# Designs tried in a protein design chat: VH-VL binders against Probable complex I intermediate-associated protein 30. Part 5

Target 1, 227 residues: Probable complex I intermediate-associated protein 30, of Arabidopsis thaliana (Mouse-ear cress) (q9lqi7)
Amino acid sequence: MSRFRSLLQASVNATKKALTWNVEEWVPPAEKHIFKFHSKEDLKKWHLYSDSEYGGLSSASLEIPDKGDGSDCTGVFSGNLSVDLSEGSKWNISRSGFCGMRSKKFDGFIDLDGYDAIALRIRGDGRCYISTIYTENWVNSPGQSEDNSWQAFVFAPKDSWYTAKIPLARYLPTWRGNVIDVEMEMNPGRVLGMSLSVNAEGGAVGAKSGAGDFRVEIDWIKALRLP

## First folded at step 4 (VH-VL)

Design a43 (from i06 with heavy chain N52D; framework fv_ifinatamab)
Fold by ESMFold2-Fast, scan of step 4:
Structure a43 (fold): chain C 227 residues (1-227), chain A 123 residues (1-123), chain B 106 residues (1-106)
Amino acid sequence: as target 1 above (227 residues)
Amino acid sequence: QVQLVQSGAEVKKPGSSVKVSCKASGYTFTSYYMHWVRQAPGQGLEWMGYIDPYSGGTKYNEKFKGRVTITADESTSTAYMELSSLRSEDTAVYYCARETYYDWGSYEYFDYWGQGTLVTVSS
Amino acid sequence: EIVLTQSPATLSLSPGERATLSCRASSSVSYMHWYQQKPGQAPRPLIYDASNRATGIPARFSGSGSGTDFTLTISSLEPEDFAVYYCQQYSSYPLTFGQGTKVEIK
């Protein structure tokens, strides 16, 4: 079995649990804001990426819509997932069709010690997105370090604001997009960044998948202490 | 479109240090890991390490532990490999090489390479 | 570390002939890649993940194998194919290359 097959299997199991979790409980008052998406200044903390850098034809944008004046403005992550490759492409990506938004490198860390979950306030399109948390590995020798990435699926229900609550324990360790076979826990005190991404393959039970348009509105990302 | 352009050849004395640069263009520098690979005259390829330019995170081949430092400057889209305490055995062509990025991680190979920098350690 | 052993060290063949190159790993490998290197040039990616051709690589190049045994095949050698070929594993650190197989004119 390839590492991609391993990721798909783990992703199916995780999304079943995440979808069940996401429909059940109200959000308690958040104990810590991590990100807000209320102004153009807030969006400067993020950068966009897509398969277009590899010869794909997907596109992405992250915007605060023209205001409709003096109201709750939210970030809109949207675009088009294409499984086609540009003519003369330098890449042979058999499952193209991905876009993401990734936070810029922090000056230090996001300290999530004492928190149990990440909450995302979103209004979506019925697709499943991937929430990624990047953490520091301990430096074992001068000049040597490795970062860990941790991933969980986030279902984004159509048309209604929803708070996805993802326990930190539900994030699976990944290395370069592949789930690694290791029993370990995230170090929440040493978070370097986060991303939200989407791909045409999807894989979530009951969620929309495939090529085409995607759109999710994001109000905030918070860390919560669960009851 | 994608290009990796390395600094010119160097001649160094034993015990000194060398710092080779690799300037990237034609893509988002922080989205791809950058590796360093060397090749001694008449020999095969030897992996030295990599950097994630987004996080600054590095991984080094244990063989070079304590002697190699890989850094990246996002503002100039340039990666650097510094090797200290040079020995005659360090005479080699040094390459930077970009690792493919795929959000689902199915392909991890070196898709673009710099032209190479000859470092000669003698005298 | 994973040791990659390429065989034969040298293949002496004529244009139009089939070349078969072997790469054996000291332990099981998840990802095996192949690179071509011509004198005075940087390596060029040929095959990634055992069997996928990199962009711009002609159909005469093919790869196969899994576990510890991998093969690169050139179905009909063209003049530009005479070069050194390296296999490379991406399963564990340190990343390692084979010592190369030189394909030369007979």
Scores: ipSAE 0.006, ipTM 0.500, lowest interface PAE 9.8, mean pLDDT 80

Design a44 (from i06 with heavy chain S55K; framework fv_ifinatamab)
Fold by ESMFold2-Fast, scan of step 4:
Structure a44 (fold): chain C 227 residues (1-227), chain A 123 residues (1-123), chain B 106 residues (1-106)
Amino acid sequence: as target 1 above (227 residues)
Amino acid sequence: QVQLVQSGAEVKKPGSSVKVSCKASGYTFTSYYMHWVRQAPGQGLEWMGYINPYKGGTKYNEKFKGRVTITADESTSTAYMELSSLRSEDTAVYYCARETYYDWGSYEYFDYWGQGTLVTVSS
Amino acid sequence: EIVLTQSPATLSLSPGERATLSCRASSSVSYMHWYQQKPGQAPRPLIYDASNRATGIPARFSGSGSGTDFTLTISSLEPEDFAVYYCQQYSSYPLTFGQGTKVEIK
């Protein structure tokens, strides 16, 4: 009799432990910090690029400004988009007038498996930006030297803080900055890096476009598990 | 293993056309630009043009514009360079060369080359 | 068109010696690449974007420069390094190559 009672109690405890174990294992946290932009050390994880590498005249900076007013510090990605080309530049640049910030490759992978979206906390200028995710090249033809790139548009509303939530499913495979028509799915378990870029041709209907100044403030980038 | 295999040597008469092929293997053909570069005997290298095999877009050196046509056949992973109105000074080794994968801010150079095709223009 | 002038035209050296090859552009170049070519063979990539070694290229090869002046250096020549070297710009169409520097055995 006491033997049967002890067995029942052990069974209940084992079931409760297994349930707790499975819930903790299968359900990732609601959010995962990927980047923050609060100090000069945070900005060392990024490098700037622009069409100036191809003879263009665009310029970019990424800094933590000294606001002097006691407000919180955030990263500022800003600059000027120019569609003009210097002498000796590539004359067939269909997308001249671009600037970007690209993360240094992660030591290993960021595992985003189980997350639904990338979130960016930004305060912008009314321009449309491009969010890029770089993933491991898993093609069976090993001659491809670059990582796979996946892109989605990010509208940056003027003068107000906004959390842009971009479903991972909305990121489209790209080749040389162009969307490609392939039956390839992102492997969110093998993310190598990210970038945020802007170009003078713009993107979404209703967003500011064209040459001229750009400015977006960035607080953080996270992965989210959407409800 | 990436490999670019070109068609064999050809002898052509002045005024005719030649079409050289470059069969790619070991990678995704549509993901890389394919360029054509020629070299006259004992001379340096001369760029002719490129094709984007995915979209079919081309860019030609103005020196050859009107005489050169670069095409690609995705189903056979083969690029072609056709040069018309041949003259003796078109005698050269013609190379296809793959441009490295380009993404915004990435560098671009010729990482793999075909073995070359000698085209001799003579009567 | 951007004209690339390589100097010297011919460099006669012995194995173990340092080779320094120059490439000068008629206008500013954003991307300069270097290729090696042996007789009867296709060119082989050596250096891309002025200073980066291509896959499989030994550490004795190095590149430097910006703007209009670029240099390829071979710190200590090996027998297999005697070849013709070409610089190539990818900044302006048409894409152009230098006329080549022949590195030959003394």
Scores: ipSAE 0.006, ipTM 0.450, lowest interface PAE 9.6, mean pLDDT 80

Design a45 (from i06 with heavy chain S55E; framework fv_ifinatamab)
Fold by ESMFold2-Fast, scan of step 4:
Structure a45 (fold): chain C 227 residues (1-227), chain A 123 residues (1-123), chain B 106 residues (1-106)
Amino acid sequence: as target 1 above (227 residues)
Amino acid sequence: QVQLVQSGAEVKKPGSSVKVSCKASGYTFTSYYMHWVRQAPGQGLEWMGYINPYEGGTKYNEKFKGRVTITADESTSTAYMELSSLRSEDTAVYYCARETYYDWGSYEYFDYWGQGTLVTVSS
Amino acid sequence: EIVLTQSPATLSLSPGERATLSCRASSSVSYMHWYQQKPGQAPRPLIYDASNRATGIPARFSGSGSGTDFTLTISSLEPEDFAVYYCQQYSSYPLTFGQGTKVEIK
């Protein structure tokens, strides 16, 4: 509150009343901020990729729109998914059509131990996106080091801001973009990075799919303890 | 325009170590695995290992384990291969090579190669 | 480790002729790739995943095969095609290359 000093002074004189009724001690569920998308500085933590690096024709951008009035801003991940190939491309047409944004490697680790879910505050286009979490080697094999990634689908509904809550248990282990058949659990204490991507082929029944424009607005990404 | 530019030729004595660099440009350095492959004079290609520059994870050919160390510096987009306890048999051209990548599976192969660095090991 | 054996070791042909190169693996391979190398140069990607041409590779180059037997074909040799060709597997570690087939002018 803006008048905290005055309220504190009043409560000192009325302590007996506070001791018998204390709804003010209810705190929101534990949460941990991972990313914000409120300024151009926040976007420097991310880099873009697409099938264009491999001869595809998809394009992506990540920006903070200039609203002109100084109001709060959110990040916009948008672009165009194309299944077409450039001349001389090595890519099979049916495999093109993807864009992504990936966080730059963390200085150390983000410790998500004790959290149950990743939450994304988004406003989308009706497409399904792919949430990826990168972790240090979850296979404790002497002398082995591999890229370890975990993926889950995120539906991005149109028109309204939505908080997508994805249990960490829903993320499936992947190796170089392929789901692997292994009985392993994520080590949430050793998270190295995250990405959000979209594929022309991907998505659940009822979600928009195929080539064409994509657009999702992102406010923040958090870790949550679920009730 | 993707380019991999390696450091210059070196002459080393047996028992010493060498550190070869590979500076990448024209793409997102952390999105692609970087491999090291060597070729002795008049011989074929031999895989040494790779690094994932995003997480720093490495994989080495057991033949070189204990002698090879592959590292990456994201701030300069440079990968390094250090080989210790050099022997005359380590005389070779050393190449860095970028592995292809995308989110949903790939036919992992080496799409761009550095120009090569000749390392000569002689007394 | 998977051993890749290429045959023949040397193939002597004239421009305009068809070249057929073989690569046999000691065990089944999921991904087989081919590279071209000219003297003093780094290898260049040619074919990936048995049959797909890499960027900028002309249609005269084709690949085929599965399991343990793979073939690279050049339908009509051009002067610039005289080089050493290597097959390479990406199915298990350590990654391995064949010993190479040298395609030389007769």
Scores: ipSAE 0.012, ipTM 0.487, lowest interface PAE 8.8, mean pLDDT 80

Design a46 (from i06 with heavy chain G57K; framework fv_ifinatamab)
Fold by ESMFold2-Fast, scan of step 4:
Structure a46 (fold): chain C 227 residues (1-227), chain A 123 residues (1-123), chain B 106 residues (1-106)
Amino acid sequence: as target 1 above (227 residues)
Amino acid sequence: QVQLVQSGAEVKKPGSSVKVSCKASGYTFTSYYMHWVRQAPGQGLEWMGYINPYSGKTKYNEKFKGRVTITADESTSTAYMELSSLRSEDTAVYYCARETYYDWGSYEYFDYWGQGTLVTVSS
Amino acid sequence: EIVLTQSPATLSLSPGERATLSCRASSSVSYMHWYQQKPGQAPRPLIYDASNRATGIPARFSGSGSGTDFTLTISSLEPEDFAVYYCQQYSSYPLTFGQGTKVEIK
């Protein structure tokens, strides 16, 4: 098994557990805003990236559409996942089409200490997205990155607004895309940033996968204290 | 297309400092680690350290303890390597090299290299 | 630090011949990579993670090995393949390279 497939399978299992957690919606836990997607200034906090950096043909955009009806807007992360290579390119993509959005570098840390979960208010396309949290490294293992990434798949149901609640404990520690066996839990007081990405290989059973268009609307990202 | 363009050759006196630049283009600068590798004339490759431009975190080869500083400027997509207290044995071609780092999976190798900067340290 | 020892130091061959280059590590290595360097040029990635060809690398280049013993093979040398080849580990810091194997014309 490839390193990517190992990580993907582990993340799919974690995502299924996180989806089950979302049944407990009658109790409003304590919450903290991390990101909003309501204005063009909010979107300036994010970078877009894709497999186009490796000769791929995937494309991504992050916009606040003008609905033309005077209503408030939400951010739209959309584009096209392509497994094809650009004409004349000698680059071979070792992984299927890929697009992502990552929070820009900011002053200090996002303090999530005392919170149990990340919540994303989204309206999707039936695909699984990858939620990544970047933290300062508190484990100085040989060969390990100075910064840790923690990943979970998040399913984005079609057509209806959905609050995906992902317990921090369900994010899997990764080092350069590989699931690692770490003794320590995530340090939620030392979060450097976050990303949301999507790929053509897909995620959970029953979710849409493969090349083609992707689209997810994002209202906000919050931290929650669960009961 | 991805390009890493380094600053020009320099001649320095022993005891001085040199700061080499590496300007990146054609990709999202903060999505990749930037490493520095040097090569003395007629010798092999020696790893100096890296920076994660997203977090600003650095890792250095202990051999250069207290002498090397790697920085990155996101606004210009430029990485820098400064080496102080120069000695004649620091005469080398200095390379910047990019390492792929994605949210899932990575190549963990240096996929693009700068053209190199010759630093000559002479009395 | 992990020490990488490449052998032979120099390999003198003619075009069309098979080249086999060895890289041995002082400790077990999870990730071994190979680079090609021609005079006056930066290193060029060839093989990553022991056996995967980097972008644009011809099929005549192949890599194998695990643990402490790794091999780079060029099945039939072309004129442009005469160069210095370096192995590099990414298992522990500091990252290290082998001393290089020079493949030269006989």
Scores: ipSAE 0.143, ipTM 0.641, lowest interface PAE 5.6, mean pLDDT 82

Design a48 (from i06 with heavy chain N52Y; framework fv_ifinatamab)
Fold by ESMFold2-Fast, scan of step 4:
Structure a48 (fold): chain C 227 residues (1-227), chain A 123 residues (1-123), chain B 106 residues (1-106)
Amino acid sequence: as target 1 above (227 residues)
Amino acid sequence: QVQLVQSGAEVKKPGSSVKVSCKASGYTFTSYYMHWVRQAPGQGLEWMGYIYPYSGGTKYNEKFKGRVTITADESTSTAYMELSSLRSEDTAVYYCARETYYDWGSYEYFDYWGQGTLVTVSS
Amino acid sequence: EIVLTQSPATLSLSPGERATLSCRASSSVSYMHWYQQKPGQAPRPLIYDASNRATGIPARFSGSGSGTDFTLTISSLEPEDFAVYYCQQYSSYPLTFGQGTKVEIK
């Protein structure tokens, strides 16, 4: 649980900075598109995963719903978090109850050098999601490269569109799914991919947690340069 | 490679409807938003709306208040814009325009345009 | 809706001169694009996202700006550059265009 406590503290600090940053609306930051979620072709850049690959019962979908009312199309990441396990599963029950969407690896790297934050335009369900940035390996371990990542919580408020701004400095280094105690700074010039995930353990104080349905609408993901 | 070919000019009476077509070729029709933009003689450009052909999802400029309907036929790679209850001020060249497909270096803008269709509304 | 105001309405210059066109938005714009239109032709993309040249656009065209103030510059006018130029925002719906700046021969 200390891993989640560390992410929670970093997320609280990042949220405070994002709220403070939002009040300075007159200062125009430079920005760079990373992803948009407006068409089925946009969604082909993403891979869904869940605990079902390991005997869990969670389910996930990523879709562009046809609203039929002339409204704009945005991506919808939704599903159900289940802490139950199928009979005979080898999976540790403490890791059940998760779903995620992960970008397919880039042809090379996303160069975020000189940018200060990741911004997500979302409309959610009151849960905290985990934003993950995958960078080139700083720990060499055969077969474990996917766990060499940086993570931060993202609160997804209900009903209203929100731009979550997460300073790159607030992402915590992780290896094999665990926060590590190393003095290492993210190299934003060497980003290989990103993911957004959710789990039943939850995150920030006051956010919805536990098993059950989840739903977040996503418009875009950008990198921001502070003025 | 990419081409957008529109239907020919039309002359209409006030109160009638017009349906302009835009046939796309040289790309995957369902992967790109298609917008409609009009231009009255000697005037600037005015955005009317869009369709995303994969879903059929549309968005319209409120100025046209239910007079505009944008549709797409995936089997023929053709987008349509129908404008009803025509008035003399609807006299304009109507353009279809494709929105760029996002990639790592691109932002949403209109990269290819049809040649335009002149619709004249006169009594 | 976001109103885009272009100035000047008309710019009378000779070939070889520098043209500077302004586009001012009624509120902050994240994405500003520029299009060129010649009589009897559809608009042609010039600049996207304030400063990036569209495919095939010569280096004499450049864009700059952020927030509410954007500029299109043609460093040295060629005969084929005498046309109407439109800015366009993609920050909120409805999408809007400026009224146009006509660059004409003096």
Scores: ipSAE 0.000, ipTM 0.409, lowest interface PAE 18.3, mean pLDDT 80

Design a49 (from i06 with heavy chain N52H G57N; framework fv_ifinatamab)
Fold by ESMFold2-Fast, scan of step 4:
Structure a49 (fold): chain C 227 residues (1-227), chain A 123 residues (1-123), chain B 106 residues (1-106)
Amino acid sequence: as target 1 above (227 residues)
Amino acid sequence: QVQLVQSGAEVKKPGSSVKVSCKASGYTFTSYYMHWVRQAPGQGLEWMGYIHPYSGNTKYNEKFKGRVTITADESTSTAYMELSSLRSEDTAVYYCARETYYDWGSYEYFDYWGQGTLVTVSS
Amino acid sequence: EIVLTQSPATLSLSPGERATLSCRASSSVSYMHWYQQKPGQAPRPLIYDASNRATGIPARFSGSGSGTDFTLTISSLEPEDFAVYYCQQYSSYPLTFGQGTKVEIK
């Protein structure tokens, strides 16, 4: 638990700075779609996971709700965060309460070379979510980070569409779930995938936290080059 | 629930290679580190290395450097450990073992183990 | 590498007796774990992070220690407890195990 709380504090601090990032003018040629959430085919690129794999009782779904408006097709990542354990659970876990969605691995890489930030178009529930980027991080010498993951918090405002813009430089390297103190930048040409997760322990000042329902609508994920 | 099922026993000649498999079920394969640990007859346990199936990141014990390769196939939820240039002292039971995952935990240990694969290197 | 030395190598006791097993590290370790292994079986987790019982482990098993000295105690041996016990550190790579302590019937 203490290492995850350290990750939360470091990520919250970094994300507050990222959330104040404003773009007054954009360059459309410098935008790149990474994922869209407009059809059931788009959702097949994602895998759901939760604490149920450890005897927890959280639940998650990812779906395209029945549309009344043809232009309003978006993915809905929702469920319930439970800190309870299933009857007869084998796990000696002191706390549960997490759900996530992770992109399925592809044969190649998601190429983000030349881009500065990840943008998520979301409509949320007031909770903070964790954006994770997975990279290979091999360069010119044999050497790789252990879990090779990079994390940042994403605040999802209640009931309003929002474009969260997170500079790649603001993602924090993690090692076995902990923020590590290394002076390294992500290699954007070697991205293997991404995830979005939520947990009952998470949250920034003013964000909803704790057990209970969660819901975030996702339109798209893009890479951006900011002016 | 969680199961790790390994391939059957093998008899190999010196200088050859062996590839042991570990089929996982009952959990999300890509979310957990998978380690390989061996045990020579009458000896204790010796750590060989690990893989994170999603990222493909591996770490090996220097004692096996250049001879061991650990891989994972996400489509079949199977981890593999290949050991080359086999010597008689490589005769051992080889285990795969899953490392615990805690989003809020600080302590990693091996919570599930495969049944073991006996590899005999005959002289 | 961190070398783990277990003592005694063999502990001969009768059911109902207390077993005390030692594990000493060549340098300070952050995380020490204990596993039980019976003949023909894979190791079974017992204690993680020095003192926490793994799921399903009876209360008669307890662990203690920090730094370089760690102890596994079985307060009153049951027939199923006669096995080999290994300590394992997760502080630095390569990960290492002790040589094992065999708890056998007298």
Scores: ipSAE 0.011, ipTM 0.539, lowest interface PAE 9.4, mean pLDDT 81

Design a51 (from i06 with light chain S91D Y93W; framework fv_ifinatamab)
Fold by ESMFold2-Fast, scan of step 4:
Structure a51 (fold): chain C 227 residues (1-227), chain A 123 residues (1-123), chain B 106 residues (1-106)
Amino acid sequence: as target 1 above (227 residues)
Amino acid sequence: QVQLVQSGAEVKKPGSSVKVSCKASGYTFTSYYMHWVRQAPGQGLEWMGYINPYSGGTKYNEKFKGRVTITADESTSTAYMELSSLRSEDTAVYYCARETYYDWGSYEYFDYWGQGTLVTVSS
Amino acid sequence: EIVLTQSPATLSLSPGERATLSCRASSSVSYMHWYQQKPGQAPRPLIYDASNRATGIPARFSGSGSGTDFTLTISSLEPEDFAVYYCQQYDSWPLTFGQGTKVEIK
């Protein structure tokens, strides 16, 4: 097996670069809507997962809370990260304290050709989340296709709405949370889906980490074309 | 809780095809890869391929050169392995086996197996 | 393709004895797993990632090794341990298994 770097270690520098890029005062000329989180029907496009499927004790929910005041509705991805294993756990795991939300299977691809970045409109808890893009790897072999996952950290600041902009070039190829040591470029025309996940090991310097509660509000996910 | 239940034994003639099913229950079907492994009588284990039920993406062992097709039906949580152009050497017990589709951590082994399906190829 | 060679092919021992099973890879492997198979049954996971015991596996089972040389050890054989043991690599495609070591009663 090729040498792997931990996603956490490799992504620290990528996240700092993304955060620096995000503070630039850009107004992109074009955008493409990928997901919105405004109704219960929108949330049905997503599947929740956690380390509880592997004997962990983390929990997650994705809901649209009733604000009662007529304000705009947004999705809330929240829960609790636990590094403990269930009593009498049926299997050992190498990493615990993990929750995620993944888009459900589609009958085609999300076409991001001509776009330079993914944007997430969020209001968070000071934690770093992991943005994952799943793509089909084109293999010139009859009847065979493979998935690739591409990951980047997303800092979710407290208190105010924030648009996190992540250049597609900043996503690192990964397999099971490990950065793959290969020279491969994302095929933006063949995106199968996306996920947003969080883990107790944390991310960038200064972000909240460790076991405990997590909460991020999400309004939409879009693709952006840079000026 | 987690169960993988395979279809029953089959007897096939050389040149025909066989399609073995593996019905999953007790977990989210699209969160785990499904592999197929066979074992000829008195012999060892041989990996055939996998499917990611989330994307439909597949990877096959080159040894089977276009003879194997693995599919998944998310509505019934069932994976299928079809092997065509059967030869007597394809007589084996065929197993489905689950592996994680976890995008955090490393946890890369077959944690649950189906009971196996005996396929006998004879004239 | 990584070829896994297990030795010995057959290990004849009595209950209470120590069993040492070898798995040698044709090239370096980072992820080696071990499975136990009893007659008429599907394989069951025993050891993953060289040295970690799968759930429900007694402490008498241990795994070790790195690179090309891996070992499964059963410190004191119990009657239910007489079975066939397979190593398996998850380092490169295609995934491969060793040919198996049969641990049988002497």
Scores: ipSAE 0.277, ipTM 0.678, lowest interface PAE 4.3, mean pLDDT 82

